# VHH binders against q9xw16: the designs that were tried, part 1

Scores and structures below are computed, not measured.

Target 1, 132 residues: q9xw16
Amino acid sequence: MSGWNAYIDTMTAAAPSIKRCAIVGAADGSVWARTEADNVFKASEEELKTFVALFNDVTQVPAKGADIEGVHYVVPRTEESLIFGKKENTGFFAVKTKSAVLIAVYEGPNEVAAQVRKAVESMQTYLNNAGY
Positions, changes and structure headers below are counted from each chain's first letter, unless a header gives other numbers; antibody chains are not in Kabat numbers.
F, E and O are the ipSAE of ESMFold2-Fast, ESMFold2 and OpenDDE, as the mean of both directions, binder to target and target to binder. V2 is 0.75 times the mean of E and O plus 0.25 times the DockQ between their complexes.
Where letters were taken out, [cut] stands.

## First folded at step 1 (VHH)

Design f19
Fold by OpenDDE, second read of step 2:
Structure f19 (fold): chain B 132 residues (1-132), chain A 119 residues (1-119)
Amino acid sequence: as target 1 above (132 residues)
Amino acid sequence: QVQLQESGGGLVQPGGSLRLSCAASGFTFSDYWMYWVRQAPEKGLEWVSTINTGGGSTYYKDSVKGRFTVSRDNAKNTLYLQMNSLKPEDAAQYYCARDLPPPYEGDYRGQGTQVTVSS
């Protein structure tokens, strides 16, 4: 177990709506850590490679959406280091740090989104300050 | 060099309490999130709790919620874990941990402190 696994567990503990998480390399989508067991994050390496590349031009992402774990999400808007998507009662938040992308997939009504965002952005801020 | 030293473990009966401490040195303690992990016999290392730099945000494994409390005293460079209502399944070697700085992966941990829960 590494600190990255601890970060995964921390994110999943941050909100009950967070179901699956992953921390991947920003450059290539390589998996550093992910939820396992009953809540396995199932995105393939090829899919993650494509996903992290979206951060190269986030302005184009709302027009085409984003795919995670074989699911297509509508992306209402993006920020420089933030991509979030929605599909029915599910969604995801993805934030980019200096060297990583944190992904949290959640289930619930739109009202839970704020808590999920807060969780991933809190970790984003810390990791950036720590040089990650 | 970074050093972490856990203490406070011991033998308690089910329902008992322990307070673990972790003395940190060799780095600016207040700049880092800290976490507790534990390893029970014949089990892998598992995450228990995380606390942010200022102590305002804490996170817990489901099985310890309501029973364990993580805290920190940045002035004393010390991390704490108050463990109440201890159960036999809480028995483990407990470690405090801090992430390694980039570009390295992993964490710093001390030698750990043993917690035994038995009637």
Scores: ipSAE 0.865, ipTM 0.927, lowest interface PAE 0.5, mean pLDDT 94

Design f2
Fold by OpenDDE, second read of step 2:
Structure f2 (fold): chain B 132 residues (1-132), chain A 120 residues (1-120)
Amino acid sequence: as target 1 above (132 residues)
Amino acid sequence: QVQLQESGGGLVQPGGSLRLSCAASGFTFSSYAMYWVRQAPEKGLEWVSTISGSGGSTYYKDSVKGRFTVSRDNAKNTLYLQMNSLKPEDAAQYYCAKDLPPPSPGYSLRGQGTQVTVSS
């Protein structure tokens, strides 16, 4: 377990609707930490490389959507450091820090999305303040 | 002020059942998803179950699927967790929760919890 696993645990605890979660390098999509066991984050390195590259131009992402773990999500809108998507009763929030991308895939009704967003954005703020 | 109070824990044998309750006050209960979490000795908090505000959607940790059932009575501002076929690994302090702000490992909006012990 790397020190980054603690942050995975914190996010998953903060938002129980999160099914899978990962922290990856913003530059190359390399996996720093991820949920495992019953909630294995399954995105490949190649897929993650493509995903993190979306942050190079977030304005185009709503037109394209985003793929995570082989699942295509509709992206309603983006922010400079935030990409989120939806698919039926699932979705994801991805936030970018200076050096990392935090990805949380959740399952549940629309009302759980706010808590998931709060969890990843809080972690984003924490990590940014810590220089990451 | 948000208040949560868990009850219903106890000592049971493997294969036994318990029904936990959580009394909520200080917020519009039906407007919020509610969560069950648990903490075993020397372990961190882990998610157990989620139920939507209306109760129409429920979600479970894989290890409790088919054994645990979350429900709620919005008229009574009460959350429930029916636990069947209990296993020793289910032993923990169980909490109901409304929220947890990162990066703290502790839930800020939870009750005192109720102890579940599973032993032959």
Scores: ipSAE 0.011, ipTM 0.245, lowest interface PAE 8.2, mean pLDDT 89

Design f36
Fold by OpenDDE, look of step 4:
Structure f36 (fold): chain B 132 residues (1-132), chain A 119 residues (1-119)
Amino acid sequence: as target 1 above (132 residues)
Amino acid sequence: QVQLQESGGGLVQPGGSLRLSCAASGFTFSNYDMYWVRQAPEKGLEWVSTISPSGSTTYYKDSVKGRFTVSRDNAKNTLYLQMNSLKPEDAAQYYCATHYYSGLPRDYRGQGTQVTVSS
């Protein structure tokens, strides 16, 4: 484990509905940190490489959706540094920082999504201010 | 070069208190978030607390909330961890750490200070 797990634990502590999280390199999708033990983030290297590349043109993502951990999510809309998806009672929020992509997969009713987004965006701001 | 040095560990009884310190040098301390991690015997490294550069934002592991307080003195390049109501499960080697290299998956931490909780 690296110190980057501190940020993973911070996000999961802020939003209990988050089941799995990862911090990956924005350039290549390399994993810097991820949830482990009972809630292992299981996205493959190839999948993450493809995923982070979505941020190169987020406008195209709603048309095709996004895949994380072998699961296909519908993407209702995107922002410049934000991609979020939904599938039944699950979803994900992914935000881009200067050099990283933060991914949080959550489970619960739609009402929990706001708390998950807040947790991920707070960390986004935090890391950006720290130069990451 | 980045240097971190922890101190303040020791032996206390359950319910006791300790105050850890971390002396930082070799980088602009006030520009970086700092965090505490700990490693108990036969367990992995676990996150304990994080504090923002200004000290205005703090985060805590659920199991230490209400008992531990992280703080910093940027004028002294020092990080602190006040630990109250200590439990046996808090016994561990405690490290202060920082992410110095921007945009890279790197971190720095000191040699640690030992905290023992026993009746």
Scores: ipSAE 0.083, ipTM 0.496, lowest interface PAE 3.8, mean pLDDT 90

Design f50
Fold by OpenDDE, second read of step 2:
Structure f50 (fold): chain B 132 residues (1-132), chain A 119 residues (1-119)
Amino acid sequence: as target 1 above (132 residues)
Amino acid sequence: QVQLQESGGGLVQPGGSLRLSCAASGFTFDDYYMYWVRQAPEKGLEWVSTISSSGSYTYYKDSVKGRFTVSRDNAKNTLYLQMNSLKPEDAAQYYCAADIYESGYPDYRGQGTQVTVSS
């Protein structure tokens, strides 16, 4: 297990509604760590390359949505370093650090989203402070 | 209790215009992002537009960009949607929605107002 896997475990522990998550390179979408086994994060590197590029101009994302693991999500709004989306009873939060993108896919009603967001943003802050 | 009441829908010809309104109550309106969503017959709920709490940021579905304009009057607790150059594919029940849990998606919606576009 790489050091990045520990951060995956931290996020999933902080928000039980998270089903899958990944830490990827912000520049190219390369996978640094991801949930495995029954909760394997399934996005291809090609898809992730496209996804991380969305952060180059987040203001355009709502118009078109975002795809993760072959699923199309509605993105009603974005923030500077945050992209989040919804599809029925599922959603995702993706945050950008200095060098990485953290992606968490969750399942549940909107009420659980706040906890998922907090988990991902907390990790974002930690990694940024660590220089990543 | 959060309450949203839409109005302003109606029947228009293609190329026509409508202005929807949404009266909000039961929450601090100016603290929340607001949304317009719509549902056409035999289709699922579709996001249309988003406006930030202060109105500084607006977002639109690609197919309505340049035609629809979202705005808000926080002093009146009212959300608006100006709909110009309406197309038949815009016909739907339109709902005002509030992002109460800040999840990025509407949590509460009103009863909606019907928009019909037909020659």
Scores: ipSAE 0.292, ipTM 0.651, lowest interface PAE 1.5, mean pLDDT 92

Design g23
Fold by OpenDDE, look of step 4:
Structure g23 (fold): chain B 132 residues (1-132), chain A 120 residues (1-120)
Amino acid sequence: as target 1 above (132 residues)
Amino acid sequence: EVQLVESGGGLVQPGGSLTLSCAASGFTFDDYALAWYRQAPGKKRELVAGISSGGSTVYMDSVKGRFTISRDNAKNSVYLQMNSLRAEDTAVYYCAAPLPPPYGEGFDYWGQGTLVTVSS
């Protein structure tokens, strides 16, 4: 397993509703780590490049939505370093650090979203403190 | 037992170069990311450079273009080539590896560190 995948494992362990997860470069969407095997994160680097660019102006994202793994999500709102989306009983949370974007795709009722958010934000805080 | 042992630190003049080495053991080296951190007196430990198992790299802004992180899986080692050193690069430099169970609890392991002093 990738060392960067340790952070993936930490997030997925903290939020069992996370189905797929990735850590990518904030500048270019390059994949540093992702879930594999039955839960492989499927977004291409090209798609991720487009996705991470959304953080350049998060205010426009609710109007447009966001695409991950070929799936279009409605984005109810954004924060400076947070984009989250919903589609039926699925959704995603994406948080930005200095150098990375953490993406977690989850499945479940709305009640599970809080746990997913907490998991990715906790990792965000850790990485930020570490200088990532 | 996981071990990380840094070496290569020393005293250099501004504009000089230095190569740090870190020898790792106690885990499947090829699978894991590695990083260099540094801590100056009175400052927080900060990421200097990281390298994934696949070779993807990240750098802090102030060292971009001057420092290069690399790894040699055959030697279970990670390196930090530091060029154009500046006084503000003075710090103890640490090698780190994020290791999940059973090696750890998903946090970084650290070596003892190696001191780099940049002074005229």
Scores: ipSAE 0.016, ipTM 0.272, lowest interface PAE 7.1, mean pLDDT 89

Design h1
Fold by OpenDDE, look of step 4:
Structure h1 (fold): chain B 132 residues (1-132), chain A 123 residues (1-123)
Amino acid sequence: as target 1 above (132 residues)
Amino acid sequence: EVQLVESGGGLVQPGGSLRLSCAASGFTFSSSYAIGWVRRAPGKGEELVARISGSGGSTSYADSVKGRFTISADISKNTAYLQMNSLRVEDTAVYYCARGYSPPLPPGQFDYWGQGTLVTVSS
């Protein structure tokens, strides 16, 4: 296990509604860490490469949506370093740091989204301050 | 025993320069570690000022000091440095040297700290 796995554990502990989580390289979508065992993050490298590229122009993402783990999500809006999507009682938050993209897929009512976002953005701030 | 010892702090006028040193013992600088300079100003919280990988190959800085401060490491001496130029009154703080990991580990970035050295910028 790499040191990056500790970040996965921290995010999942902070937001129990997170079902799957991954930390990937912002440049190429390479997987640095991900949830395993019963909650394996299953996005392919090719899919992740496409996904992280969305951050090159986030303004176009709401019109197209985003795909994670073969699932298509509606993207209501984006921010410069934030993409989030929804599908029924599921969704995802993806944030970009200096060198990484953090992805959290969650399940639950809309009320759980705030906690998921906070967990991911807290980690974003931590990593940015650390130079990652 | 892991130990970090800061030196080089003191009183300086605005626009002046200081160079802080952090002598490390009990471990060897390597790519598995990182060294950080963290400061605590009166009435303020901790701020990570600069960070360098144990191999010396990667550095990062707070926006507040970018362009003015430079962090470096001499691997042969197991010592890290913080060159502070164009000092401002708001740079007044106790500066701590701290050991971390690469990559950093939650929840805290650092596990060992020095005693700190006081830097006072005043006219």
Scores: ipSAE 0.020, ipTM 0.340, lowest interface PAE 5.6, mean pLDDT 92

Design h43
Fold by OpenDDE, second read of step 2:
Structure h43 (fold): chain B 132 residues (1-132), chain A 122 residues (1-122)
Amino acid sequence: as target 1 above (132 residues)
Amino acid sequence: EVQLVESGGGLVQPGGSLRLSCAASGFTFSYSSYIGWVRRAPGKGEELVARIYSSSGSTSYADSVKGRFTISADISKNTAYLQMNSLRVEDTAVYYCARYDSWYEGYGFDYWGQGTLVTVSS
């Protein structure tokens, strides 16, 4: 088990609505760590490669949406280092660090989004300060 | 990084007009975002003057500025505007633009600009 698994556990525990998480390389979408077992994060390497590339030009993402784990999400808006989407009672938040992309998939109404965002951004800040 | 930068403020006589701009960077105006203009007059609290939903163009105004001020947004430029006509002395204030995320309805405006001073004086 890599040290990155601890960060997966931290993000997953940060909000009850968070179901699955992944930490992937920002450059190529390679999986550094992900939720496993009953709530396995199921995105393929090819899908993640495409996803992390969205951060190269976030301005186009709202028009196209984003795919995670074979699910297409509507992306209401983007920030330079933040992509988030929703589909019915599910959604995701993805934040970019210096070298990684953190992804959290959640279930719940829009009201839970703030807590999920806080969780991933907190981890983003921590990892950035650590040089990752 | 998310940033809002206001411009267009200045000194104007009563009855005059100004057009404020709010240039946003670090995020894209879209379906869940409101941009608001909030002003703070000397010795007074903050007043939400106008807001616009970026995706739909839906607008709302404070009663104090209805019929005189118009808020708009150019999505292609990621910029919001406040056209201020028939300015009054009581409109003197620092005008801020701020971002509101409708996805976080309970949390209010999460980013603010530095503000631009509007002085209406004879």
Scores: ipSAE 0.022, ipTM 0.274, lowest interface PAE 5.8, mean pLDDT 89

Design p46
Fold by OpenDDE, second read of step 2:
Structure p46 (fold): chain B 132 residues (1-132), chain A 120 residues (1-120)
Amino acid sequence: as target 1 above (132 residues)
Amino acid sequence: QVQLVESGGGMVQPGGSLRLSCAASGFTFDDYGMSWVRRAPGKGPEWVSTISYSGSYTSYADSVKGRFTISRDNAKNTLYLQMNSLKPEDTALYYCARDIYEGSYPLDYWGQGTQVTVSS
């Protein structure tokens, strides 16, 4: 087990609606850590490579959406280091750090989104300060 | 170009029913959630109901729960709002809107609206 698993646990515990998380390399989508067991994060590294590349030009993402774990999400808008998507009662938030992308997949009504965002952005801030 | 055209509005007595329709074009309809919003004279927009892209997820404002039903026909690119047990306070201009957040503002595209008037 990697030390990065602790951050997965932290994000997962930060909001009840968060079901699966992943920490991946920003450059290549390599998996550093991910939720396992019953709520395994299922995205392949090939898919993640494509996903993290979205951060190279976030302005284009709303037009085409984003795919996570084989699911296509509508992306309402983006920020420089933030991509989020929605699909019915599910969604994701992905934030970019200096060297990583943090992904949280959540399930629940739209109102839970704010809490999920806060969770991933909190981790983003922490990791950025730590040099990651 | 995204286009939303509402229809089905009119004048009804309290307790009556109306069914609104919204014809969508200019985008992949079944990729997006849709919402109904209404605006009464002198008031700001009020969210009424939302339906997910497939129709499997719906939500309603407390003021219309149990009376209104949102639905969609993706094959026809059409959104519906069945309004039963109408009340005078339901009087408003009703808009359909593409709801990319599926229940959160802002809604990026709105129709021109269809007038619903409930009066004895």
Scores: ipSAE 0.021, ipTM 0.343, lowest interface PAE 5.3, mean pLDDT 91

## First folded at step 6 (VHH)

Design r54
Fold by OpenDDE, look of step 8:
Structure r54 (fold): chain B 132 residues (1-132), chain A 120 residues (1-120)
Amino acid sequence: as target 1 above (132 residues)
Amino acid sequence: EVQLVESGGGLVQPGGSLTLSCAASGFTFDNYALAWYRQAPGKKRELVAGISSGGSTVYMDSVKGRFTISRDNAKNSVYLQMNSLRAEDTAVYYCAAPLPPPYGYGFDYWGQGTLVTVSS
């Protein structure tokens, strides 16, 4: 668990607009690590279980949107291992690795989303290469 | 070629109403969510409302209860009904769509925009 916290720190350092972040099990939504203290990632494991299941069929997600931390986001589109959403000046990126889902909730103008995507996809690549 | 063409902007008095329309082409419209953004002078562009392909909606807090986003997939169009308009709603409003995979990070296609001016 402590090792996974380092990856949270890496992502948040790479994209300062990330407000909350979590690494969860792709199979069951179990929380491996998440931001704490002033930026606690608040999604319950029950919610996360539902969320990670979205990756079983990402094609349906743009039709319904996605919920994280009790907040509903519109999902412009999806990719096989990528779900992202928008709400007001916030959004999220979620990427799936071999065994995990990385979720980053960010806040700021639209342009910051590019950096957030890069951060989570970089971590995705790293973890995939590491076998996770 | 993706195209988003907004219309319906204009001058309106506070408390008035206005309906914006956006005609979209060049992509599979009904597979994607659409959005309305606005940019006021000196401010950043902000997401006003979004609508999923299935019709679920999101709004910025300041427009909740006043603005309604809708879509007509048969017409490849998205609309923004704006009621109870306020001076602070003055902005250029943009219709927005996502880039196709693998590009983009949100709503990355933009129309030319339509100016909405709320003034007495």
Scores: ipSAE 0.902, ipTM 0.949, lowest interface PAE 0.5, mean pLDDT 95

Design r6
Fold by OpenDDE, second read of step 7:
Structure r6 (fold): chain B 132 residues (1-132), chain A 120 residues (1-120)
Amino acid sequence: as target 1 above (132 residues)
Amino acid sequence: EVQLVESGGGLVQPGGSLTLSCAASGFTFDDYALAWYRQAPGKKRELVAGISSGGSTVYMDSVKGRFTISRDNAKNSVYLQMNSLRAEDTAVYYCAAPTPPPYGYGFDYWGQGTLVTVSS
């Protein structure tokens, strides 16, 4: 396991509703770490390349939605370094650091989303301070 | 202040149809995605359908092919056409909008809801 797997474990521990999680390169969508085994993050390299490119212009994302792991999500809104989406009882939060994109897919009632956002933004802050 | 006012709920027999409407105000309507949620007795509120500002849609699996979400930006309104209604569709239906930055984690604004009862 790479050192990045520890950050995956930290996020999943902080928010139990997270089902799958990934850390990818912000420039090309390359996978640095992801949940494995029964909770494997299944997005393809091509899909991730497209996804991370959304951060180049987040203002357009609410108009189109976002796709992760072949699933289409409606995106309520975006911020400069934050994209989140919803579908049924699932959703995702994606945050951008200096060099990475953190993606967390979660499942549960609407209220669990607050904890997921906090988990990924905490990691975002940590990684940014560390220069990543 | 964000305002969401639902209408169109009522009693309908199984197999029937109903159209819900939501009038929205207090935010730039055409910049945001909108959604319909529902909450059945004893259950958590769940996303039924969502529509992006550009018109792309998402549905929960149990309503695909039966429900259609649409929007009219000129009227600041979102709609939910419900066909082939089932008893399990009985719930209070809520119109939902996102919270402006920097707060929120989804669709955080809700209307008062409109009751849909499907019963023979």
Scores: ipSAE 0.890, ipTM 0.944, lowest interface PAE 0.4, mean pLDDT 95

Design r70
Fold by OpenDDE, second read of step 7:
Structure r70 (fold): chain B 132 residues (1-132), chain A 120 residues (1-120)
Amino acid sequence: as target 1 above (132 residues)
Amino acid sequence: EVQLVESGGGLVQPGGSLTLSCAASGFTFDDYALAWYRQAPGKKRELVAGISSGGSTVYMDSVKGRFTISRDNAKNSVYLQMNSLRAEDTAVYYCAAPTPPPEGYGFDYWGQGTLVTVSS
């Protein structure tokens, strides 16, 4: 098991509404770590390659939305290193570090999204400080 | 100041149709996705439909095939066409927009809402 799995566990522990989570390479979408067992992160390599490329120009993402695990999300807005989306009572947060993209898919009422964002941004800060 | 003003709600019989409208102002409309939420008594507010700035759409499963969200960027407006209405569609419907950075985590701005009552 990769050391990156510990960061997956940290994010999922910090926000119980997170159902699935992944850490992927920012350059190519390669999976470094992901939730497993009952909560397997199921995005394909092709999807992830396309997804991480969204960070090349986040201003265009609200026009098209984003696809994760075969699910299409509307993206209300974006920030330079942050993409988030919504569908029904689910959503995702994706943040970009120096070399990685952290993706968290969550389920619950609107209020739980705040905790999810905090969890992924905290990890973003930690990894950036660590040089990743 | 962001403003969202809904209209079009009312009383309708099961199987009936309504069209909701939302007039938006106070932000660059064309740059953002918009959504419709609804809240029934005693229940949490839920995302009914969303539309990207480019026109791609998402729906909650219970309204697929019955509801259609659309937008008119020239009018800074978003619409919700509701067909084949059911009693369980009864709720206050809210037009929704994102808050500007750095705050927010979804569609965090809502209008005053418009009541839709489906009853025989």
Scores: ipSAE 0.845, ipTM 0.926, lowest interface PAE 0.5, mean pLDDT 95

Design r71
Fold by OpenDDE, second read of step 7:
Structure r71 (fold): chain B 132 residues (1-132), chain A 120 residues (1-120)
Amino acid sequence: as target 1 above (132 residues)
Amino acid sequence: EVQLVESGGGLVQPGGSLTLSCAASGFTFDDYALAWYRQAPGKKRELVAGISSGGDTVYADSVKGRFTISRDNAKNSVYLQMNSLRAEDTAVYYCAAPTPPPEGYGFDYWGQGTLVTVSS
């Protein structure tokens, strides 16, 4: 396991509602780490390349939504380094660091989203301070 | 302040139809996605349908092919056309809007809700 897998474990431990998670390169969507086995993160390289490119202009994302793992999500709003979406009782949070994009797909009632965001943003802060 | 006011709920027989409306104010309507949620007795609130600012739609599997979400930016309104209603669709339906930064975890603003009862 790469050192990045530890960060996956940290996020999933901090928010049990996270079902799948990935850390990818912000420039090209290359996978650095992801959940595997029963909770394998299934997004293709092409899809991830498209997804990380959304951060080039987040203002357009609410107009079109976002796709992760072949699933289309509605995106309520965006921030400079934050994209989040919803579908049924599922959703995702994606945050951008200096060099990476952290993606967490979660399942549960609306109340669990707060914990997921906190977990992802906490990791975002940590990685930024570490220079990543 | 964000305001969401739902209307159109009521009692309907199985197989019937209803159209819900939501009038929104207090934010730049056309910049954000909107959604309809519902909460049945004893259950958690769940996303029924969402619509992007560009008009793309997302539906719960349980309502696909039966419900249609739409919006009218000129009227700052979002709608939910419900066809082929089932008993399982009985719930309070809520119009939902996003929370302004820095807070917010999704659609966090809700209207007062409108009750939809499907019963024979």
Scores: ipSAE 0.860, ipTM 0.932, lowest interface PAE 0.5, mean pLDDT 94

Design r72
Fold by OpenDDE, second read of step 7:
Structure r72 (fold): chain B 132 residues (1-132), chain A 120 residues (1-120)
Amino acid sequence: as target 1 above (132 residues)
Amino acid sequence: EVQLVESGGGLVQPGGSLTLSCAASGFTFDDYALAWYRQAPGKKRELVAGISSGGDTVYMDSVKGRFTISRDNAKNSVYLQMNSLRAEDTAVYYCAAPLEPPSGYGFDYWGQGTLVTVSS
């Protein structure tokens, strides 16, 4: 098991509404770790490459939305290192670190989103401090 | 002051149609995605449809093919055309905007809502 899997477990434990999660390279979208088995993160390499590139200019993302695992999400707004989206009763949070992008796909009512964001941003802070 | 004011709700028979409108003010309308949410009795509020600033749309599966979200930037308005209405569409419908940075996590600003009742 990769050491990065521990960070996946940490995020999913912090926010039970997270259904799937991945840590990918910010430069190329390569998968460093992801949820597997019944909760496998299904995004393709091509899709992830496109997704992480969104962070090059986050200001354009709300106009076009974002795709994860073949699902199109509306992106309400973005921040410099944060992209989040919504669809029906699902959504995602994606945060960028120095070298990685953390992606969490969640399911539930609006109230769960705050906990998901906190989980991924906490990991973002940790990894940044660790040099990643 | 930010305002979202919904209108167009009412009583309609199954199979009927209804158009909801939302008039927005107090922010740069064309820079933001907008959404319609609904909350049925005893249920949680759920995203019905969203529209990006670029016009891309997202729908919940149960309304695909029946509902259409659109926007008119010149009028600072967003619309929800609802066709083939069903009893399960009965809910209070809310217009929503993402105006709660940096703590916001979605469409966090809501109007007062408009009631849609589908009943024979």
Scores: ipSAE 0.713, ipTM 0.878, lowest interface PAE 0.7, mean pLDDT 94

